# VHH binders against c4kar8: the designs that were tried, part 196

Target 1, 263 residues: c4kar8
Amino acid sequence: MAELSTPSPASPAPLDGGRGDELEKFTLRGARQILQLLQDLITHRGLITAHTGGGHSFMTAVLKVDEERGRVVLDPSPDPQANRRALAAPRLTCVTQLDGIRIQFPLVGLGEGQDKGRPALFAPLPAEMLRLQRREFYRLQVPLAHELSCLLKAEDLARKPVEVSARVIDIGAGGVAVVVPTGAAEFVIGGTLPACRLALPDGEPIELDLEVRNLNRQTQRNGTEQLRVGLRFAALPRAADTRIQRYIFKTERALNAKARGGL
Below, E stands for the ipSAE of ESMFold2; O stands for the ipSAE of OpenDDE; V2 stands for 0.75 times the mean of E and O plus 0.25 times the DockQ between their complexes.

## First folded at step 13 (VHH)

Design aa8 (framework vhh_7n9e_1; at its last look DockQ between E and O 0.20; V2 from the best seeds 0.00; counts 0 for: pae O 11.9 > 2, unsure alone 59.9 < 65, grease 24.5 > 24.2, placed apart)
Fold by OpenDDE, look of step 13:
Structure aa8 (fold): chain B 263 residues (1-263), chain A 126 residues (1-126)
Amino acid sequence: as target 1 above (263 residues)
Amino acid sequence: DVQLVESGGGLVQAGGSLRLSCAASGFTFSSYAMYWGRQAPGKGREWVSGITGSGGSTAYASSVKGRFTISRDNAKNTLYLQMNNLKPEDTALYYCAREWPDSYYDEYLAEYFQHWGQGTQVTVSS
């Protein structure tokens, strides 16, 4: 009786269908590697965006790695509601960067407690951590001075077409992140926004189709809520791609020059 | 308990067509986005297509865009995948999956799927 080894529940494929195999190259699964990377995050005091789902997130940090108990200690949100959402979430998706490299890891089984008399969140050590070193995953933070904007063609709650001017906060080869006022439009993850217009400083706006990939509600310091929308370039003409790439390279170079004390 | 049962797979010649079905039970079908994925031999699972709960929005992997059509009948709690112009590279185990209730999508590794079926085998011969 050959024990049909129940195929280990294969991790759900990332929605970015073709990248699954490629992402494995960047996925750390070794316990030692995971521990080291978490320690690096602690050492660098890296801020982590913890996504709880439903477009909600909060800022946290890894405070400690408890190897003996096999758990990670996180800084709780100052917002009790965010902590409640985190505890209720089936999974916490943690996103951060170290040395310009995007780091992403899931946490499951969150609990609350105290660490050294301070409130803390606890989770088992992640089984995997993604460390994206590929250049194509790089997102340039758009300098405020450039004020890139994207005109989004979306729909409101009544499914009426609306145009929303969104500020671009980051840009990469694969897409943009924008911020819009809350309630400006309704976005559906996986939905396509056709014939949008990306305004670059070097010429006329680029017309392109955008796919909604991420929604994140953020509260600003002033208490104003804004919606961060992650958008993928659905169909980018070659000429547009070239312009975007040129902008990114030029901007990166300028930023690096400034950082080095040149300008 | 959430159940997903795929059907409609089989052997087809290149250029042929198949229609897959996924029967869903154990949850309010119309409240969840549904997805098709596939896994080819020796390869990881890949996303194929998705549809929102209402059916108002659809998405497709670049490899199947223009050839595959996802649809759903919420009255029948059934998800469909019409596959046209099939290619040998489409050979895989096809499975349907349900989104997480509070879905967060990240462009890299967002695990959308809480539940999936056992799959139906699609084989495309040259």
Scores: ipSAE 0.000, ipTM 0.229, lowest interface PAE 11.9, mean pLDDT 82
Fold by ESMFold2, look of step 13:
Structure aa8 (fold): chain B 263 residues (1-263), chain A 126 residues (1-126)
Amino acid sequence: as target 1 above (263 residues)
Amino acid sequence: DVQLVESGGGLVQAGGSLRLSCAASGFTFSSYAMYWGRQAPGKGREWVSGITGSGGSTAYASSVKGRFTISRDNAKNTLYLQMNNLKPEDTALYYCAREWPDSYYDEYLAEYFQHWGQGTQVTVSS
């Protein structure tokens, strides 16, 4: 819904006959279901990426749900600029995972205030939440202890060659997502990065050609800003593909065993 | 807030050329990669080209590579698309954008453009 002082978001054109129509079957609209899902996020202390638009996001969490007033309470960023972007945005697109299932929901009408004397962000309950259960797009969240990295051969802001060691935050059959310090290099969606090197725990780094598919300036929970770069594998050799799939499979099994107790 | 205004479209015969412009305001233009997209009648949105904030690197869809050239003038807050050797298949509404959410791993994240213009029509006759 539009807010009194905020113009409605631009009317984006969904992909005709594509992803927009597919999302409807994963969309929850029942008030009771929405409240329960939000409560589950609170109980599991789910960390949420809130996209403010224009390639910016910040990390947050749902602190509580006020059923009587019909609102959610969010954790503000320690970075004041991230909070200002959030308050200025016509809509936040919130993304998280619960039990490996992607959860996405819009928040409109975000305001600032206090909750029990602490700064907080407030919004009306969302009218819908997406609960996307699709295994064919699986992305392994890389454990911090693995310290996976990818060496990117790119250009800095002065158009000079630079090598950037980027931490891999997730990996799937078709690519990786990495984080780099803001300003360390320039990227453009559709651009190619030849001869990058992906370091897996076993063996020598894999030389890969990568294509930039996503760019997001993300404010972390400590308030620092990093550039999240989604990268597609281009022309992946079979041996490299096998090593990547093996890593994903072994890591997924190890994580599942810890989550449920091993046999 | 963010405003993007396209111009330079029109009717042209196959083999001809056009230069599109996108005037940007409401943000630090030089800090953002910028994109051109297009939408033909009855078709979905198509990514056409992108350029880094400094202008140091560019990328093109296979269908336009070698024919189209993206550029920017950061002093004038303006993005350009030079289109040469136009074909009837290039007929579309062309728009500029500051974001392109269609990524391999985030296919269902932010399916919509947020900061894009109204577009300028390019029509290429045979």
Scores: ipSAE 0.581, ipTM 0.851, lowest interface PAE 1.4, mean pLDDT 82
ESMFold2 (binder alone), look of step 13: mean pLDDT 78; pTM 0.800

Design aa9 (framework vhh_7n9e_1; at its last look DockQ between E and O 0.52; V2 from the best seeds 0.00; counts 0 for: unsure alone 64.3 < 65, grease 27.6 > 24.2)
Fold by ESMFold2, look of step 13:
Structure aa9 (fold): chain B 263 residues (1-263), chain A 126 residues (1-126)
Amino acid sequence: as target 1 above (263 residues)
Amino acid sequence: DVQLVESGGGLVQAGGSLRLSCAASGFTFSSWAMYWGRQAPGKGREWVSGITGSGGSTAYASSVKGRFTISRDNAKNTLYLQMNNLKPEDTALYYCAREWPSSYYDEYLAEYFQHWGQGTQVTVSS
């Protein structure tokens, strides 16, 4: 393949962040291991965030592994623009979790077609998958029944101060991820949101400063677009940290008890 | 296609000022937060500053707070960086970006989702 253009010498860091020696322990390269992990994602109906580049992503799932053709079959987005971006992307970076363990893999050569008469996206099986089991990356997926929220003090598109009650979708020792409707407020990576309020079930809301660390315009599986915001706890008093850890511990214990008794 | 073109760099004396520009095309500029970054010779990429799509909020690296000012003109699809009281340590290739390579709220792994400009060289002598 002849190269007619070159990327910038200062191009962004690769998916592994230049720490490849640390990541090798978590990298699956065996064909059988990769097939099994993809099958596990299918079985658990794993919801996958597929990043298409340019600050865009969409929600998908692995529908099927076509071992005969060496391909994975993905659920297309109901949003034609999301599908168009995916098909135009040089690679699709897929991120998901299985049992609280982060899973990440690239897909290249994405194509469009049909599976069982329904529209689908196809790609060759990935040559590697990351299964990153580390305590510091753990994020509790907040049960819908808890309806955890975080009150954000931000600005709307007209630069007017607004308060946005954002649904917390996951929570860990270092921060939360929330979702807000597109256009409800503006954020910038590196920005600080002072005096936000995290509502936990026990006690008064926690007042804390949050720092924006991640922004993704995410197309949901129903085709709607919303903003997913990753927020870091800037400085957390011990009492607040204790309350957050207790919530995580109690919720994990309840979920583990349900999994052992119900599955 | 998304295109970002930086300009305004050059050679300046310590204590001097420069104003960088970034011309954007191929996307709805006003709906995106924008960023400046820099890379000195032999060093990694450093986040310098960010601004919301409307321009209502800004953020700065501690090394440049009080000396640099990010701004934008959405009618001209242009991002700016006013750099005052320049120091030799500010010597770098400066580039603008539509997004910053971010990890999921301080996770170890970074995800690659960036469009970069070509950069403009700033050299500060003393």
Scores: ipSAE 0.501, ipTM 0.823, lowest interface PAE 1.9, mean pLDDT 82
Fold by OpenDDE, look of step 13:
Structure aa9 (fold): chain B 263 residues (1-263), chain A 126 residues (1-126)
Amino acid sequence: as target 1 above (263 residues)
Amino acid sequence: DVQLVESGGGLVQAGGSLRLSCAASGFTFSSWAMYWGRQAPGKGREWVSGITGSGGSTAYASSVKGRFTISRDNAKNTLYLQMNNLKPEDTALYYCAREWPSSYYDEYLAEYFQHWGQGTQVTVSS
């Protein structure tokens, strides 16, 4: 009676532990740290993109941290549909930036109610918050007062070439994020937009090729839907890179000066 | 609810061809870019191809460029992937998707992307 040695269950292949380990370095799990960061978001009136899944998101803000109840209060969307999606989602993924650092955190157990007689969304405090401090993730949020635009060469829904003037919402060494009206043009992740023009305040527009890296449909606070397009600089001439970097540094410096009360 | 159902996978010899289909429902198909991805055993999901809602623009991973062709029939709410000159390295579970996490940040956000099908297995034998 040969004892059939039951093959020892193959140890689950280590989940790609390397990426997880890298993220852990940037993940805050301390209650005090989380509370402080949320408070900082409130203080800075940071706009948060709340992702509800399905490519949908809406703009919100942390209105209040209720430490006693262990919950965060969010500004609801002006779009009832967005709120419904948020409430139906098993998880809300919040994305924002503070001082050029990308912050991400999940909210689960979202509910609706009232805060001081105003409609609000409520969720338990996040168990973790991701602060990506890596230089490669730095994106300057373009001030509204310093509007940048990017002329995108794309195709419309009828497959006709169109030029779309897109507002740049953030810029980094590697690319830009822009917003375009929904339906203005079609984009596909991995697609290339050739001979686009990035308008900087210091001179002539920079002609460059852009690669679509991200697409996100967003409902604005005013209820208008827009498409956020993340674009990578596909081939950036050195001179252009220098100009972009100069702009970023100059703008950042100006913003910091203002924040310090100097201007 | 968004539903995506892949089909057309199978066993094929190296150099062979397959055509994958993805039936979409629960959303306005023509209003969305669509994507193919794949996951090889022991590897993460990788982007393979994308197509705009109208079908006017396409994109391909370098590994499949010139061999694979993405297309769509909006009247049938169906996405296609014609795969030619298949290689053993193309062996994977192939998924269609309406959204794709394309960056490190997006990968982190990928947890809320639930618009993947069950996939169709493609096996390329040497």
Scores: ipSAE 0.809, ipTM 0.931, lowest interface PAE 0.5, mean pLDDT 86
ESMFold2 (binder alone), look of step 13: mean pLDDT 80; pTM 0.808

Design bb1 (framework vhh_7pa5_2; at its last look DockQ between E and O 0.22; V2 from the best seeds 0.00; counts 0 for: pae E 3.7 > 2, placed apart)
Fold by OpenDDE, look of step 13:
Structure bb1 (fold): chain B 263 residues (1-263), chain A 125 residues (1-125)
Amino acid sequence: as target 1 above (263 residues)
Amino acid sequence: QVQLVESGGGMVQPGGSLRLSCAASGFTFSSYAMSWVRRAPGKGPEWVSTISGSGGDTSYADSVKGRFTISRDNAKNTLYLQMNSLKPEDTALYYCAKESDFWGDDIYDSPFDLWGQGTQVTVSS
């Protein structure tokens, strides 16, 4: 009777392979901490975006944590196709927020079943959860009135250099997100855009190198297609960093004051 | 404090009507598209409706088209969902959600970056 050695559950893939050591300080791996955070998500009725790969995702929520069985119970998608994709995916990447803090965690070994007579998805408890608490990852949503822009030095499909003026939609210490017209340039994740220019309201544009970290093509409801590009500051001079931080602080303060009825 | 607070839920008979409200605070309300999402028992959250920041554009799930109307009052920082001709299938916890303008340096995102606690709508005879 050959003892079928139950394959040791493969160590869950790191949450974000690209940020490695930098995100470690924000990663929870303690069982108690993970359980607490999941419980908090339940208590707050957190909406979770579950990514199944291939650009597909669905909304879910944590229904309960089964500590005895070491599993998390999720709402299935109302779309059967999404559930099929989820079950077929080697990994589910769950993204949500609590109290303005981004939370991300992987689920592996997803299964379908019943919880109290209702359809549910089941997965082993995540081995780790990313919780971005620090300001280093904070992104300020740029008020439309500020009209921040970034001149991107990119290439077109023919690899011809092009300059694209992109609207900055959010900014943080680590980078910016911008909106560019579709077809204005070609971007590759991991690619570097050298000598770009970030325009802040307080002075001359900041010259900086940007790394493409994210791309998202969105069709606006009005039918307009926009490309959102997430950009990391590849090399930021200290003086530039100070200016960016000052802008963020000032803007945040102003927004908060306005929200409180002070302006 | 940045928050969304839903209200207006309750119990109603089939064919009845409800009007949900969502009070927004802590951000420039008019700058963001807002959505309603609902979560029914045994079913995951599903998108219901979205309205642009200006209120000029609206969209609806097929299941609610012709019955639900999303609107907003930017002066009051309030989102609304008028629900008519309610059906038992509309029974759910209804969330007000802010569409995300955040696009960080990671490959994963959520369509919403803020939502409330939800308001319960129950359609039952």
Scores: ipSAE 0.476, ipTM 0.799, lowest interface PAE 1.1, mean pLDDT 85
Fold by ESMFold2, look of step 13:
Parts: structure tokens; C-alpha cells; sequence
Structure bb1 (fold): chain B 263 residues (1-263), chain A 125 residues (1-125)
């Protein structure tokens, strides 16, 4: 949890939660792409969670795609109540994952019927499917207790070299976000910070080049001015990528155990 | 590379027993809850049982309570399902499934992100 990053009404900070526009680039709308992805779910016997609203869901699978009639055929639930909820729902939100890719799609107009003598659910093919690569999408919020830092090799206001130790507030496979005191260095969107050092718990700091992608000014409750700097990895060696992904995975696992009460 | 492989299925008469195994590779097995899921002929997937990463907590579908026992050996990266007092309605393809990685900002969950090809259990009389 990055609790030191506090946006304020006085600064134009980006708001998290406006995912509709961000998700558009991961939305498949081509008929052939949708058919292929549904076929992949069939081939891999994808376990799908179908959400019917009101906190209810049931497990299903795609039995087949009827391309000629433009419909998808799903397993009904063994629970008759779940089937009744699904048929009554105006929209079914289906979610699954294949090979580290989250797949989500709506089904509208769900009907009940028979497929080769067996009960089945069917709906028109979805007009869209979200295909979300975790690596390009996910940013881990770094727990404050981890005290992750990145040594930035930047320039001060007088264009002299300066090293700034910046706290890492989130990290993903493609970059980090850090906070620094306002005025600690000059940052230019699109600028490159060569030979920075990212400190992870599992070894020597990683030397890496960073590119500045965004800057957001923040005023904390105590009046302290900070700058949130979004940084992307300009080049990331395989060994560094492996260490970063391992840190993210291990931290996610720990956070997940706390959130779910110890599954 | 990342893999779950089920085994131990077969044909048995009602009242019989079978033990299923699931060999895991390519991930830290002890970090994840693991489940058995089955697909019976003409029916959708049905959750059977779940065991926590440590093995300390188990849960079962009502239809199998008292007859099935889930267990794991984290030193061998192996999940087990002991099935006793088998009934014809237990006939299904049984899958081993891994708990999904955390997706903390999603409102729709997908509890599994990896499963095997399954092992067939047939109970006939």
C-alpha cells in the first residue's frame, strides 16, 4: 500500500479508475479474433466464471461456437438456481484466464435450450472481448514496509548531476512510479535518466535506464510538496526482468493471502 | 513449462475407491490454494474441493463431503484426491486447478488461472 502518495484537489493528478478508455486498446472487436479466442477457450477447456449480478456467479465452459448461427453455447450450471439467475440477468459477464492473459466478455440475450440432447445455454457471439495481458496492465502497489527505492541519476535546477533516492510507490513489468521532494531535480517528460539503480530485496541493485512518462505534483497533509514521477524501463535485461517479476509475484501472493483470509 | 498433470483415474464399480494425483511444475506450488474441479457428462464444471497452500484448510462440495479427502505434499509438488464410496454420479473428467494470481483492482474474479487436461473417473454399474 503506497500511503505517502496523496493527490490533492489543488493539483491536476490523474485519477485511477477511468479504465474504459485505457481498456479500449485491449478490446477485440473483429469477428475472426473473437471466434479464435472462443475456440482457444474450448481447446483448453477454459474454466469460466459467469457473473449474473447481485454478487452471484457460477462456473461454466464454452461447449462450442456455432459460427453459422452466430452464437456461443455454454454448459449450464448443475445448480438450477444459478441457471435461473443467468437466464433472468440482462447481461452475463464471463471471466477466465489463459496463459497469463485475462479474458472477459459480455453475453446478452442468454437463452436455454438443448445441444445434441443435453441441456445448454446459448447467446449471440459477443461483440467484444477484453484480452488483458497482465504484464502490460498490472501495477503492484508497493507496501510501505518494503521501503523500495530507486536511485535516480538526474540533474538539478542548475543542470548539475544529482542523485536522488526516490521511494517506489508502484512497480510493474514496464516501469515504476516514484515520489521525490519538489525541486529535488528537474524532470522532463520524454527525458532519459541513464544508469539509475533500483533496489530490490533479493540482491544487488539493478542498474537500468528510465524514461520519464508523467509528472504529478502533490501536497501532503503536512504541507510537504512532492512530485510523483512515472518512469518506464527504457531497456530491461532478462535477469532484471526476472527479478522484478519475482518480486511482484511474491508480494502479490502475500497481499492476496491477507485479503482473502488465508486461502 | 508451467504445468499441471492429473493421473490416477480409471473404471470402478459403485462403492469403490480411487486416488487421484496432480503433479505441478513451473510455479511455487506451496504459495497457492489448489482445487479439484469435475465435468460430468452433460453437465458444466463443478467445484469439488479446495486446499490452502499450507494444507491447513480444506473445503468440499456438499455432494462429496465425507467421501472425498483432498491433501497435498508440498515437498513433492503434488496434490491428491482420495475418493471413497464412489457413486455413478461421480463419473466425470477431474481437473486439478491452481488459484489465480491476485488481480486487486478487478470487480469480477476468475478463481483459477491454470488447469490440467484432466483424468477420467468412470463409475459404472
Amino acid sequence: as target 1 above (263 residues)
Amino acid sequence: QVQLVESGGGMVQPGGSLRLSCAASGFTFSSYAMSWVRRAPGKGPEWVSTISGSGGDTSYADSVKGRFTISRDNAKNTLYLQMNSLKPEDTALYYCAKESDFWGDDIYDSPFDLWGQGTQVTVSS
Scores: ipSAE 0.324, ipTM 0.760, lowest interface PAE 3.7, mean pLDDT 82
ESMFold2 (binder alone), look of step 13: mean pLDDT 80; pTM 0.793

Design bb10 (framework vhh_7pa5_2; at its last look DockQ between E and O 0.33; V2 from the best seeds 0.00; counts 0 for: pae E 2.3 > 2)
Fold by OpenDDE, look of step 13:
Structure bb10 (fold): chain B 263 residues (1-263), chain A 125 residues (1-125)
Amino acid sequence: as target 1 above (263 residues)
Amino acid sequence: QVQLVESGGGMVQPGGSLRLSCAASGFTFSSYAMSWVRRAPGKGPEWVSTISGSGGDTSYADSVKGRFTISRDNAKNTLYLQMNSLKPEDTALYYCAKESEFYGDDVYDMPFDYWGQGTQVTVSS
């Protein structure tokens, strides 16, 4: 009787989308820590975006943590189609925030059922949760009044070099998010944009290499489409890093002062 | 620190009206679109309405069109939701949410990056 070695459950795919070792220090793997964080999400009524793949997502929330059964209970989507996608997905990537800290965790083995007579989604407890606590991952939302811009060196559909001036919408130590006019250039996730120029208010633009990490096409309410591009600093000189950090700090302080009625 | 504090919830009879408020702080309020999201028991969170930073553009879920009105006072850093002709189906915890402009260096985004604790709206006879 050959003991069918139950294939060791494949280690869940890393949360980091390829950032590897850099995020490990921010990843919780302890059962107690995970349970506590999930409980905190319940207590704080956290809104969770669950990604099902293919660019689809739905909003959910943690209803309950069932420690005895080792599972998490989630709100189903009011959209039956979203629930079908969720159940069909090999993995949900859940994203939320607590106290301004981004939290990300995978759920595998999603099922549907009822909790106390109400429809619910069930999944085993996540094996890991990413909690971004450090300032290096903080993104400052750039005030419109600052008009930060980034000159992107990209290519068009014909692979012709083009320069695109993009508005910076958020900035952190690790990168920027920008808005690009639709059709201005073609971007590929994982692609590098060399010798771009980030304009800060305090001096000359910073020349830097950028890596495309995210693409999001959004239709504006007016029917216009905007492309938002998440960009990582691929190579940032130390002097540039210092300037960026200074800008972020100064801006945050100003925003907080204004919020408190001090400005 | 970004803070969103909802208020104005309560119990109302069908056909009644409520006005929700959300006090915002910790960011340049007028620079961001704001939304209302609601969460009913047994139903996951659903989007209700959005208003642009300037207040010039608004959008509504089909379920609330013609009944709800989103507005904002940027001078007061306050978001509003006027709810008229309320129905039992509108019973939910209503969240004020800041639309996310965070697209970071990760693949997974959120429609909202901040939200409040919510205010309970109960429509019952």
Scores: ipSAE 0.802, ipTM 0.923, lowest interface PAE 0.6, mean pLDDT 86
Fold by ESMFold2, look of step 13:
Structure bb10 (fold): chain B 263 residues (1-263), chain A 125 residues (1-125)
Amino acid sequence: as target 1 above (263 residues)
Amino acid sequence: QVQLVESGGGMVQPGGSLRLSCAASGFTFSSYAMSWVRRAPGKGPEWVSTISGSGGDTSYADSVKGRFTISRDNAKNTLYLQMNSLKPEDTALYYCAKESEFYGDDVYDMPFDYWGQGTQVTVSS
C-alpha cells in the first residue's frame, strides 16, 4: 500500500495539489469566462503570487490581456533573478484572491519582451482557471484544547481491519487533516475509509465516509514520527455538514471575540 | 466584507516626507500581519514593509530601510507608513495588504489575500 501512496517522480501535479479531480467543478475553461476574470484582476489591481517551482515565487500583476494575440501580459519582477527563474520554469502557477474568491491558474510558454516600451512578461492565455469560494479552500486550524479526534476504520499492512484514533489538526467544509502514529495503519491515496467517526464537541460523534487524498510523513520537534493524512468527505450527510459548519463558525467567532476583548 | 482604504499619497520633492494611512475593516485587524506593497510605473509589485499583528515586529525591504517606518494603531484599525527622505525611485502606487488566512493543504500559498486600491506617491523635482 505504501508503494501506491507516493506520487511518481516527474508526474505532473494537478491544478491544486492532489485535489485535481475533486476541483474540476470549480474549473473555468470557457474563453469568455477566463478573459473576464483576467480583466477583473486588472481592474481590481490584483496582486498575484507566481510560483516557479523549487519553493520559489515572486509577486506580479496582470498588466493587460492581448485578445488579438491570445496572450496575457504580466509585470516583471524588480528582482532579475526571479525573472530568470520564471522564464526558465516549464510552468508558472499563479494564485491570487478576488472578493474572497481564490483564483489559481497555470501559465506555460512564458516569454519576455516589451509592452509600449516597458519590460513585460507574456504567455498564452491560460486554458483553465480555478475559482474557489472561501468555504472550498479554507481550513480552520483546530485549537489543541479542543482535542478533536476522528476514529478511522482502516487496514494494517496485512489488510486486516484496524481502528485508529487520530487527532484532527484542521477542518474545512470538504475534509479534515489528521495525524496518526507511524505504523498505525496503511493508507492508500484514493482509498475510502467507510464509517469513520468524527468527534465534535456539540454532541455524539458523526459517522463519515472519508477518502484519503494526501499523505505526509513528519518528524515532530521531540523526534517522534507521525503521519499526516489529508481526508475528504466522500459523502456528507446534511446533518453532519451542518454540525461541521457550526463548529467552524463557533470556533472562529470565539477566537475573534478573544482578540477583540484583549483590547 | 474585508475593506482596506489607503490615503495620504501625493506629490513631493526629493528629500521630502509623506505619511500613508490604511483604514481596515471587516476582519480582526490585530490578528494579522499587515504590509505595504508598491507598484512603480513599468515595474511589478515590490514588497516594502511588514508589521506583526501586535505591532512588535517590523521588517523592511533594503531599498527603504532607515527611511520608512511602518506602524499600526490597533484601537483605530489603522496601518501607517511614514516615508522620509523620499527619492524619485519611490514613485509608485502603494497598497495596504493583509496577511493571508491559513489555507491548510494548499501547496500554492500566497502572502496576501486582500489589498486596497492603492494611493499614489509621486516624487519629482
Scores: ipSAE 0.551, ipTM 0.847, lowest interface PAE 2.0, mean pLDDT 83
ESMFold2 (binder alone), look of step 13: mean pLDDT 79; pTM 0.786
ESMFold2, look of step 23: ipSAE 0.488; ipTM 0.816
ESMFold2 (binder alone), look of step 23: mean pLDDT 79; pTM 0.789
OpenDDE, look of step 23: ipSAE 0.694; ipTM 0.889

